# VH-VL binders against b7kms5, part 174

Target 1, 80 residues: b7kms5
Amino acid sequence: DTFETVRNTIRIESEVDESLRQLCHEERITKETWLEAAYLYLCEKPEELAQVIQLAQERLSQRKAIADYKRAKTMQERFL

## First folded at step 10 (VH-VL)

Design da89 (framework fv_miptenalimab)
Fold by ESMFold2-Fast, scan of step 10:
Structure da89 (fold): chain C 80 residues (1-80), chain A 124 residues (1-124), chain B 107 residues (1-107)
Amino acid sequence: as target 1 above (80 residues)
Amino acid sequence: QVTLVESGGGVVQPGRSLRLSCAFSGFSLSTRGVGVGWIRQAPGKGLEWVARIYWDDDKRYNPALKSRFTISRDNSKNTLYLQMNSLRAEDTAVYFCAHRTYSFGSWSSYFDYWGQGTTVTVSS
Amino acid sequence: DIQMTQSPSFLSASVGDRVSITCKASQGISSYLAWYQQKPGKAPKLLIYAASTLQSGVPDRFSGSGSGTDFTLTISSLQPEDFATYYCQQLNSWPLTFGQGTKLEIK
């Protein structure tokens, strides 16, 4: 057998997960094989991969901003 | 062993149509990650993207040319085509076809083999 | 569209010189950049892709560097056959665009 796999635990937004779960159910595939296929496909089209990376950077920035806001709010509340 | 040979150029009058061909060997356009494209160069000017087609029939055009130009292929003949309509003096150029591949390790695509070009002259 | 600007547009140099050509993108393109060499009457030849990866068969006196918006092509010791026009190309987003070219002439 030529395949070796690694187990990953990832956290994604619930709305995205629900949409992906529905797609996988309708198309009769798994999240793991969809992830592999999507990444491999994008690697074959680097200009599209670049756009996906930009979206990922935007999403990461949004998550960091939310985390920073919540941290600041918690510190203020702890002072009372 | 990859070769591309353009043909079909010549002198044409404004408003006419012309179809260019690119006969290729040493690769299959059915292979994942493979594509071919057309790039043109006006006399004394730089390189300008025209259109490309990928293994999965994904087609992209220079927005300035999309309404007048059509890219197509015949995999059984290992031939790429560029249909050019409503030709204008500014379409005068050498038209090159080029092989596109990608590198998984660098997440990059590139045009590694080019034909020698075919000259299109649009004159009155 | 992403605009690619090369500097200089014209460069005079002597055999044995170290020369550098710069290419600037109007927005970030990571390392999605290629360099081509074109001799009069000939097709362009790929020199470098992914900003810094040398194409097989290209002499190691050619090197590329940079990421984001600023890129450089360097020829460490200019040879007679290197007098040509050089083009950069971004492959980050559609439509693909080339720089205006840099003509390298003998001094």
Scores: ipSAE 0.359, ipTM 0.832, lowest interface PAE 2.5, mean pLDDT 91

Design da9 (framework fv_miptenalimab)
Fold by ESMFold2-Fast, scan of step 10:
Structure da9 (fold): chain C 80 residues (1-80), chain A 124 residues (1-124), chain B 107 residues (1-107)
Amino acid sequence: as target 1 above (80 residues)
Amino acid sequence: QVTLVESGGGVVQPGRSLRLSCAFSGFSLSTRGVGVGWIRQAPGKGLEWVALIYWDDDKRYNPALKSRFTISRDNSKNTLYLQMNSLRAEDTAVYFCAHRTYEFGSWSSYFDYWGQGTTVTVSS
Amino acid sequence: DIQMTQSPSFLSASVGDRVSITCKASQGISSYLAWYQQKPGKAPKLLIYAASTLQSGVPDRFSGSGSGTDFTLTISSLQPEDFATYYCQQLNSWPLTFGQGTKLEIK
């Protein structure tokens, strides 16, 4: 009630989601509040943002490569 | 108003230890987003970052100095310390402490207030 | 470590001149760069942070620009009190590093 919120749909790796769910269960927090806290914490320590951004860029590149591969494979299967 | 005052410098022999102090006012090192750092400057040379301590007691060191230098604080005295061990001639410098803060919208940090420095001379 | 290189190391100028000092990072640092002014026997003074944001109280003749690896500090009309040494600093990655400094001297 104190916070105006927005609804976001996010898709993350299954292994990461499972690990995060276990952490949230043990600590009695939600994935939404973890995301907010993690981002706010890094905003307060900008010197550490570079490592997080680099990891994010690496993961994005990996997901793009996988998506490109699956797309190519689907086209091949369609015409075989 | 933010003020920082360094003390504890002097002339010391190689291999000895020295502890510098930084007395601060106008802010609390327990406030989220606040940090205080040590920056040094050798005679006639440029600035070199030494160490930083965050509000949550997280500490960062220049890797070249980490084995010999320790940053700490005493919240009851609003004082920051730099413990310097195994001093070398190359440690001769003016040592500044500086308030570090951040700006949310630009995802940036900076050192906005600095003390006047305390001089450490390592000689035999 | 990210190496910060300033150009020139020494600069002679006259009051009223437009002066520019450059700073190059050995790796991309986005806009996580600050500029400081230091006068002899004094502590450094913050001029600019986030590459282009002027610190409150700093005269508007000072400006910063750039992103990534190339940055510039400009003084639009040099005043007598501006003769000092200027340092850039990257705050993007550990360890924090400074440029070697640019000494601005009266011509």
Scores: ipSAE 0.579, ipTM 0.865, lowest interface PAE 1.2, mean pLDDT 92

Design da90 (framework fv_miptenalimab)
Fold by ESMFold2-Fast, scan of step 10:
Structure da90 (fold): chain C 80 residues (1-80), chain A 124 residues (1-124), chain B 107 residues (1-107)
Amino acid sequence: as target 1 above (80 residues)
Amino acid sequence: QVTLVESGGGVVQPGRSLRLSCAFSGFSLSTRGVGVGWIRQAPGKGLEWVAHIYWDDDKRYNPALKSRFTISRDNSKNTLYLQMNSLRAEDTAVYFCAHRTYSFGSWSSYFDYWGQGTTVTVSS
Amino acid sequence: DIQMTQSPSFLSASVGDRVSITCKASQGISSYLAWYQQKPGKAPKLLIYAASTLQSGVPDRFSGSGSGTDFTLTISSLQPEDFATYYCQQLNSWPLTFGQGTKLEIK
């Protein structure tokens, strides 16, 4: 086969997933091909890729802050 | 081999308009990943990025110049343009066009080939 | 906007010397930095991209290092043709910005 592929399972925000599902349905493409196309397109525009990386870092930081808050609250309720 | 040649510069009065051209060869602006930009240099000063255009017609501008300058292309003529409106004394500079390429492995872009520049002088 | 500051603005050196020029970004730019050489009356010429990758055809005496906010261009053994003005440029975010330049003069 000309394509060697890897299977990945990813978890994304539900609102983002719903929007992406609608886009893929309307445009007759799959999430896999959209992800590949988006990454390849951004690699051809490294200036734009850098901005996307910053957004990704912001989103990751936000998720970490929420997880840290929930963990701290649970520990306080359990022991204090 | 990539070549770029700017033209259209000259002496113009403040408030007037001028269109610069950049004739290029050795690449097509319709090829995926290709981009071309305008960079200027005032007399005795450093380099200032003006505008950029990608193969898909996506455009980026220096925010200080965005309201007065427009970048465009004509793929059939292998020519890039910079339309400059409401010219001011501070627009006096040599204007270069430059070919931008990218490295997939390092996720980096750079300007590898430059034209010789065309001089714009804005004076009363 | 990301401000790029070069140091020094002027550098005097002799043929055979090792010289270094630094470039500082006001924000982290990873390795999205290029170095250019410009001789009087000429267009800039690309020397280095991705902070440390030497452009094809550029002499091995040129090297680049750094990441994040602090970058250095080094010429290991200065030659007569190296007397020029050097510029760094960040290509991390719009608008693209250049350093003010470093003029390398013969001593």
Scores: ipSAE 0.443, ipTM 0.852, lowest interface PAE 1.9, mean pLDDT 92

Design da91 (framework fv_miptenalimab)
Fold by ESMFold2-Fast, scan of step 10:
Parts: structure tokens; sequence; C-alpha cells
Structure da91 (fold): chain C 80 residues (1-80), chain A 124 residues (1-124), chain B 107 residues (1-107)
């Protein structure tokens, strides 16, 4: 009741979302509280947090590569 | 004040076992975010990480030592242990225990307090 | 395992000199690097963490810089009590690893 909160919109892969949704349903928690708990737990184990950041960087790189490919294909179809 | 004091070192023959202790004060190993580790140093050589234990009993080992060494703790006695089995000449070193903390603001960890070490000599 | 390589392994200097020690990681470790000072027969003492954050109580002549794979520890004006062995450590991933050490001795 005393917590200050903010609203966020997050876009994640559908397969990841479905898995997380199932976990939250089975454990009777919310995505919001899982996110908070996971981040706080990793901050208390920085050696583990660093590995999560590396995975996040890899996933971001993959999404950029896919976006670049789609943009190039669109340019080819519309202007060439 | 945070203090750590190692004990249990000595001269042992190859193949034997030895248990080191680290008595600490000024913190509780049950406090979230706290951890303690063992780091060793062979004569005239550099530092080598041995093992680590988090407040929640999650344990990490140097892969080269995992099969022979076990880290444990007794929170009621404020004591950390390192059980060393099948000792070899290359295990000869000063063994330090160290308190690990973290910085939320920098998302980093570091060993801020160290004991003075206990000497283990493995010789025939 | 992440290999940490220090350069030089041995350094001779005089009081008042500016000295720098480098540390290279075999793979990226962001800023998850600490520097320690060790005097003969004593335990290591933390100087710097998060690559550049000075530990409380450490003289401001010590500074750290770098990120990723290349890091530097600098002592701006060497004092007699600074002659010691210095170690870098990565805390990015398990197993934790240290550099081989740099012995700083009087010229």
Amino acid sequence: as target 1 above (80 residues)
Amino acid sequence: QVTLVESGGGVVQPGRSLRLSCAFSGFSLSTRGVGVGWIRQAPGKGLEWVAFIYWDDDKRYNPALKSRFTISRDNSKNTLYLQMNSLRAEDTAVYFCAHRTYSFGSWSSYFDYWGQGTTVTVSS
Amino acid sequence: DIQMTQSPSFLSASVGDRVSITCKASQGISSYLAWYQQKPGKAPKLLIYAASTLQSGVPDRFSGSGSGTDFTLTISSLQPEDFATYYCQQLNSWPLTFGQGTKLEIK
C-alpha cells in the first residue's frame, strides 16, 4: 500500500510471454511482482546479473539484425 | 567492525584431509546480499579463488577444486568452513576467507574485508 | 574461464612518480573489475571496485579506469607505503579470476 509504482509497456517474444504466463499462473503471482523479485534478486548476486545482461545484449543484437533485414527487404520491394 | 579470522592450517601429508575455519564478526551470513569466499595463494604466487557461499546457501566452486573441496557454514557460530580432501602438494598455500558485498548503484560486487590467512603445507 | 593478464609483472619506480598498471581480460567483463593491494605477509586490501570506484579510506592518488577488456590502475604520486603487489580481479562470471600480479618496487 505504501509502494510508489509506475506503469510500463513491454514487448517480449510470444513464446517467452506464454512460458512466463504459465509460471505466474501455477505459482499464483503476477508478472509485475515476478519482474521486481527477479531484478532485486539478481542485484544481490551481481555475478549472476552480469550473465543475464550478456544474454540480453545477445537478444537485442538478434532483434536488430532481424529488423535490418526486414527494412532492407521493404526498400527493395517498394523502391527497386 | 567486520573481522574474519582463519584457523585450522598446518602440515599434512599428501592424500590426507583438513578442515579450515573462518570465524567472523560484524555481519551475519543470513543477511540478504552477503557472501563469503575462500581465496588461496601459493608461496610466491598470485591469488586463486577457491569457493564461495551466498547468504541463501548457494555455493560456487573453482572447477579445478570442486571434486575435492566443500564450503559450508554454521550461522549459529558465525563460522565458515572449507573441507579439503585428497590434498596434493599443489594445494600448499595461505588460505584467506573474505567478506563479499555488492553495490546496488553500480551493480557490482567486491571483497572488502579479508582475514590474515591460515597456512596449509602439503608435504611428504 | 576468463583469463586476466597484468602488465607489467614487475615495475621499478621512485617516490613521487606517476605509475600505471594495466589489466586485460580475455573476454568482455563490462566494469566488473576490482583492484587489490597486498604487502608481504599481509592479506589483500581492496582499493577500487566497479573498475573506477575508490573504496572508502583509500587515498585519492589511486584511480581506476577502463571497461570491457582493458583496465588501468594509476597512482598519481607514488608514496613509500605504495610499494606492494597489485592484483586485478574480474567478478563478471564464475569462476572468479585474478591477474598474475604486478610487483611495484623502489628504484
Scores: ipSAE 0.544, ipTM 0.861, lowest interface PAE 1.3, mean pLDDT 92

Design da92 (framework fv_miptenalimab)
Fold by ESMFold2-Fast, scan of step 10:
Structure da92 (fold): chain C 80 residues (1-80), chain A 124 residues (1-124), chain B 107 residues (1-107)
Amino acid sequence: as target 1 above (80 residues)
Amino acid sequence: QVTLVESGGGVVQPGRSLRLSCAFSGFSLSTRGVGVGWIRQAPGKGLEWVAYIYWDDDKRYNPALKSRFTISRDNSKNTLYLQMNSLRAEDTAVYFCAHRTYSFGSWSSYFDYWGQGTTVTVSS
Amino acid sequence: DIQMTQSPSFLSASVGDRVSITCKASQGISSYLAWYQQKPGKAPKLLIYAASTLQSGVPDRFSGSGSGTDFTLTISSLQPEDFATYYCQQLNSWPLTFGQGTKLEIK
């Protein structure tokens, strides 16, 4: 048996990360195990999963809007 | 084979209570990810969701019925219950119990197995 | 609450016809939609889930399409056993809601 897990690097908003860090410290768990448990739990409650997906889509849209704004501003500055 | 069989329906006067049962086989309600619900259908009308219970006893209700109806289960008897209080003429319907499945591949849930229903008639 | 509206409420057709039934959600439900068939005196039978996935054992003349708010159930070539009432259901959020139904009758 050679590969049992996958390593991934995730970028999380700093305020969310601070809150998760405190929760993990107080409950004596890791961010990795919290993520796995939360995902698996939500998969077993599809209506709740749908609401979480909606929130994720909204947050992604917000991040894309900010990135698009920054990109547009950078291109203007390069060529003005 | 998954089977669900409803019982407990009948003719009852307005204001009274009635408890419906759903005996099931082929699955356990205590298995993670399993859930069952009640759906009703008034004569000549469409389907209306009543209540749902998850494997961990978490419950969901139609807001219009929440104050009068209670869903519960007895895992040792493989039986689901619907306690109906303060019955009204508009509660007259066939009551179905249904098993819910979650598909990991489609990220979706659906009611795949249904009982044949038990008839509740509320009349004076 | 998410309201599901089906059209038409009644549909008359002949064996061999292609028919379509539509279902509209009052707000976005992604693909969290199921279609059921109900024959008189019987419990509903699942046909399609996740808007477009056929349940095992359902004939391939049945198909579903759509996402968001607009969905369609299509029967490509009607058979005698297909004359029934069809219901859509959203499973996006609580409370779960069904369309009012479409009764498919022999012309």
Scores: ipSAE 0.234, ipTM 0.797, lowest interface PAE 3.4, mean pLDDT 89

Design da93 (framework fv_miptenalimab)
Fold by ESMFold2-Fast, scan of step 10:
Structure da93 (fold): chain C 80 residues (1-80), chain A 124 residues (1-124), chain B 107 residues (1-107)
Amino acid sequence: as target 1 above (80 residues)
Amino acid sequence: QVTLVESGGGVVQPGRSLRLSCAFSGFSLSKRGVGVGWIRQAPGKGLEWVALIYWDDDKRYNPALKSRFTISRDNSKNTLYLQMNSLRAEDTAVYFCAHRTYSFGSWSSYFDYWGQGTTVTVSS
Amino acid sequence: DIQMTQSPSFLSASVGDRVSITCKASQGISSYLAWYQQKPGKAPKLLIYAASTLQSGVPDRFSGSGSGTDFTLTISSLQPEDFATYYCQQLNSWPLTFGQGTKLEIK
């Protein structure tokens, strides 16, 4: 075949997933093709891509903070 | 070879309007991924970005200039325009048109070709 | 707006010298930085993009380094044609902004 693909497993926030699923349903596209198109489009506008990367960095930081808090809470419950 | 040639500059009184043109050759303004814009330079001062227009007609402006300046293009003439309204003494500058390209591998953009500039003097 | 500050504003040097000019962003811009050279009466010329990538046709005595907020343009062995004004530009966020410029003049 002409398209060589890689399988990816991703975990995203429930509310984001629901909104994206609705968009894909309304527009008759798939999450896979939306992801490819969004990335390729942003690569052609690096000024816009930079802003998306900043949001991604903020979201990643928030997820790490939440994970760290949960670990600390578990430790406190077990040992304090 | 890529060339950009500005025109339309001159001496104009405060409060008046002026339209600058930039004729492009060697590439198409409608080609996917292309961006073109205007950068100005006041006498003895540094560079100030004015506006950018993408291949899909998406436009970005310096917020300080957005209310008075409009960027547009005519693909059939392969020409970029800057419509300047309500001109002020502080708009006195050389106006350069520039071609912005992007690098897929480095996820970056830059202005790789520039015109010679056209001089706008706002004086009473 | 992201403020770009260059240092020094004026630099005197001799042919053969190694010179460096710096550019500081008021907030992180990753590697979204370009360097331009401008000679009197001429349009700017792109030297470096993505902070460290040399533009095709630019002599290899020019190099760029840095990321985040601190960037440096270096000329390893200054040539007569290098006396010019140099500008950095951030392309990370709107509006696009330039440094105030560094004028490199003969000693």
Scores: ipSAE 0.544, ipTM 0.870, lowest interface PAE 1.6, mean pLDDT 92

Design da94 (framework fv_miptenalimab)
Fold by ESMFold2-Fast, scan of step 10:
Structure da94 (fold): chain C 80 residues (1-80), chain A 124 residues (1-124), chain B 107 residues (1-107)
Amino acid sequence: as target 1 above (80 residues)
Amino acid sequence: QVTLVESGGGVVQPGRSLRLSCAFSGFSLSTKGVGVGWIRQAPGKGLEWVALIYWDDDKRYNPALKSRFTISRDNSKNTLYLQMNSLRAEDTAVYFCAHRTYSFGSWSSYFDYWGQGTTVTVSS
Amino acid sequence: DIQMTQSPSFLSASVGDRVSITCKASQGISSYLAWYQQKPGKAPKLLIYAASTLQSGVPDRFSGSGSGTDFTLTISSLQPEDFATYYCQQLNSWPLTFGQGTKLEIK
């Protein structure tokens, strides 16, 4: 049998992408299979999974803060 | 069907070492996703987590105990161990071994089976 | 380390009473919280996991609620066998930590 798959597009930080791409080249795997393996591994260690989720929440908050700051700065410069 | 039996406790002088054992039946310690560990309770006090070992031999320790305690297992005997070195009066406690599982979907972990505990008394 | 604080530390109640015990985490732990019951001279027994999921074999008079930092264990109609010490535990972050315990005594 073959796995049924779904196509996703994602945007990640350029330095993270470059590092991951290098790892995949050296180990002869794909980003897709690394993502699957990482998730499946973490699901077997819920305490570790929780730490990864916390980091993801922190990174998301940082991205939102940067976007909000840039928007506010643009409005200030137009009219003040 | 799942049973945990601790042994190895006793009275020991400060500075000595002691090894606790926990014999498991009803599941394999090498099964993917399995975690087993030690939790202790000083007389009249609450519960304190000591250490946990995963099926792949990955180990986690209470930072206050990591330098003196070592968790290990023997899969052929389905037995968990706690090696305790440089024992101090404050290590006096009942030591429980426990099986840790998690709910698929919620990924919240919990200790579902516990042994009856073995008593360690560090006294001069 | 995540500090788990239970309230009250001591509770007196009568058979048939509705009893609630609270547990507060010093930082957010989502729903990664379990409740245990311990009787004198015995090992702890799991009651609830994932903050609100009742363990198989535990009477349905026990229930758990809450998320994030504030959690509650409720016994809807206290029975004689429920007089014990209750502990909450967070399993979100290393090291794993327990509350100090709540001793439920007969009035």
Scores: ipSAE 0.452, ipTM 0.847, lowest interface PAE 2.1, mean pLDDT 91

Design da95 (framework fv_miptenalimab)
Fold by ESMFold2-Fast, scan of step 10:
Structure da95 (fold): chain C 80 residues (1-80), chain A 124 residues (1-124), chain B 107 residues (1-107)
Amino acid sequence: as target 1 above (80 residues)
Amino acid sequence: QVTLVESGGGVVQPGRSLRLSCAFSGFSLSTYGVGVGWIRQAPGKGLEWVALIYWDDDKRYNPALKSRFTISRDNSKNTLYLQMNSLRAEDTAVYFCAHRTYSFGSWSSYFDYWGQGTTVTVSS
Amino acid sequence: DIQMTQSPSFLSASVGDRVSITCKASQGISSYLAWYQQKPGKAPKLLIYAASTLQSGVPDRFSGSGSGTDFTLTISSLQPEDFATYYCQQLNSWPLTFGQGTKLEIK
């Protein structure tokens, strides 16, 4: 264990980002410290972590399905 | 090193209330990441989870029992409580308290140390 | 609720035998499964957590395997002190649930 940090760039849904920004402003914390704290907290409650992972898997599947549908529709509209 | 000792069981009539205690040593329920749960076992039957309390006072209940049972703690006394209301014959069981921890690398929780149990008999 | 079903419910075996007990979850629980041993009149004792990790102080003849919905507890060479009831538990979803138990008897 050393004192090191890494830089990350991630893409999240705009409504989620807006909500998180408001929470961070109200509580006077940063998005990066919230992310670290949330993950560490859930690691201490694996039962809750399992539920979060399930939600993440569902959201990922939904995003893939929506993206695939939109691409198919755009191709059909532009090329057929 | 870690010990848990249940008390407060006994014979009680249907519809009455009973409070169980679990005195523990070797850990603190104020320690980040620690939890303690109640698990019960009816005579000759299997294990049934009752409730769990986390270090931050977050509580989880078996939905079948949530309306009648309340889990609480007193960190200054290293004691966990289970308040049982409106007792029924079906609540007759040995009640165990158990230390709940987790493995960081495995991200999985488990009950590693258990008390000897206290017997609750609901009869008329 | 996630239902945990153990097979068999009763098992007769002899000292020295290799014994396996199976636990099946009604839904995927990843590796969030623990195994406990209970002797008559005693509290349960943790044997294995995270499906396959042996608890400190538990003899290495005990092992766990599986992930998702199908799990197995194996005792490689049964000893006299191993005759007991064994329970699996899922810790993936609320409420926490146990299997019905497997009673391991001599003969």
Scores: ipSAE 0.296, ipTM 0.827, lowest interface PAE 3.1, mean pLDDT 91

Design da96 (framework fv_miptenalimab)
Fold by ESMFold2-Fast, scan of step 10:
Structure da96 (fold): chain C 80 residues (1-80), chain A 124 residues (1-124), chain B 107 residues (1-107)
Amino acid sequence: as target 1 above (80 residues)
Amino acid sequence: QVTLVESGGGVVQPGRSLRLSCAFSGFSLSTRGMGVGWIRQAPGKGLEWVALIYWDDDKRYNPALKSRFTISRDNSKNTLYLQMNSLRAEDTAVYFCAHRTYSFGSWSSYFDYWGQGTTVTVSS
Amino acid sequence: DIQMTQSPSFLSASVGDRVSITCKASQGISSYLAWYQQKPGKAPKLLIYAASTLQSGVPDRFSGSGSGTDFTLTISSLQPEDFATYYCQQLNSWPLTFGQGTKLEIK
C-alpha cells in the first residue's frame, strides 16, 4: 500500500459543483473520495456505467455544438 | 467451479402463481460485483431477459414483467428466487438463471455460466 | 428499448468455411455486446463479451468485432460442433435485449 495520488484540474458546470459540494459537506467526505468511489462502483456495474457514459457523451456533444457555433460566427465576422 | 440449477417449473393455470428457485455454487452473491439473472425462452423463440439482482440487493426488471415478477435471494442457502404472479399463456417458456460478472479491464458485464433451465407451461 | 437485429436469420455452411454473422443495434451501445451459442435443448454458452473479448475456453476460431451499432461474429474455420443458434446481447441499456438469433445449419 503506497499512498500515491494524481492532481487533476477540471472545469464543471457551476450548478453541478455546488450540488456536489453540499453532498460532500453533509456526508463528511471529499470530492476526491466521492469521485474515486463513484467510478469504482460503476466499474462493478457496467450496465449503469454505460448509462453514465451516455449522459457524458450527450453533455460533450452539447459543448461541441456551442464551440462549433462560436467558431462559425467568428469565421463569418472575419470574412463579411 | 460455478454451477446453477433451476427448479420449480411445471404446468400451471392462467392467473396462478409459481416460484422458481436457482441453487448456485462456486460464488457468493455477497461478493462485490456479482449478480444473478433470469432469462427465459418461449418454445421455438429467442432469449428474453427477465430480471437481475446485484450483490448489494439492487434489482432490475424487464418493464413488461415488473408488475408481476419479483426477484429475491437467500444468501445463507445460496439460492435465487423468481416469484411469478398472475401468470399468462405468454409466460410459457424455459426459465434460465445465469451468473452475471464483470471485467474491470474492459468495463463490461456478461452472463458467463447458465443453468440448464426449468420449464414453465401456463395452460388451461 | 434497444432492438438487436441479426443477419442472416438462417445460414447454411460447410465444415471448413469462414462464416460471419452480423448484429445491428437500433442505438449506439459502444462495446457493450456479448455473443452466445445455444445448441438444441441446452443453455446458452458465452463466447465473446465486450464485443471482441474471447471468453476463456472458447476456441480461437471465434472472433468478434465492431462497436457502436454494427457488430460481427466470425468463425474462421467452421467445425462440426459449431452448428448451433447464435445470439447477440446488448448490456448498454435497460432492459437488456437479445437479437432474434441466427441458426447455423449444415449445407
Scores: ipSAE 0.595, ipTM 0.869, lowest interface PAE 1.2, mean pLDDT 92

Design da97 (framework fv_miptenalimab)
Fold by ESMFold2-Fast, scan of step 10:
Structure da97 (fold): chain C 80 residues (1-80), chain A 124 residues (1-124), chain B 107 residues (1-107)
Amino acid sequence: as target 1 above (80 residues)
Amino acid sequence: QVTLVESGGGVVQPGRSLRLSCAFSGFSLSTRGVGVGWIRQAPGKGLEWVALIYWDDDRRYNPALKSRFTISRDNSKNTLYLQMNSLRAEDTAVYFCAHRTYSFGSWSSYFDYWGQGTTVTVSS
Amino acid sequence: DIQMTQSPSFLSASVGDRVSITCKASQGISSYLAWYQQKPGKAPKLLIYAASTLQSGVPDRFSGSGSGTDFTLTISSLQPEDFATYYCQQLNSWPLTFGQGTKLEIK
């Protein structure tokens, strides 16, 4: 059979991407296969997956707070 | 069918060591996604998680017990062990071993099969 | 550590009754919650995992609901074999923790 794949475009922090790229280079793997392996591994250990989800929620919250702050600052400087 | 049978319990003096065994059948601890844990229950009290070992030999412990207890396995004998050192009166409990699995679709884990338990009494 | 608190600790009911047991986590655990039934002198038996998924072989009179911090186990029509102690367990964070138990007794 043929593997069915989808193409995804994601945006991650530059520092995280730099670290991940270096890891993939040193271990001779691709970002795609690392992502698949990491997700599948965590699905086999839901207790660990729960901790990763908490971190993801915290990171998302931080990004939203930063975006809200920048939007408010722009409005204040240009319209107030 | 999955079965787990605990053994090795008994009466032991404070400060001594005891090793519990859990003989299992119907699954392999070499299978990806499988784990086996120890859960204890003091007389008249609720359940307390002790330790868990995964198929890849990752081990997790209740922090209150980590310094005194060691979980291990022998895949060739389909047996799980709990080494208990420096036993105290508060370690008196029924010790259960339980099969831990996961559901990919619900991203969750759970203990689906349990042994009957072995009783440890720590007294002078 | 995540503390799991069950209510009530004791519940008296009659065959045919609808009963509910609640479980509260001291912090959010999403749906990483299981329910177990324990009869005197016996090992616990898994009833529900992922907060609301019924384990194969468990009667459909059992159901679970909730997410985050507040969870409920419901028995729609109580049968004689259902008189037991029920425990919730969070599997979200280390160490794994259980509720103190709810003892369901004949009225």
Scores: ipSAE 0.632, ipTM 0.886, lowest interface PAE 1.2, mean pLDDT 93

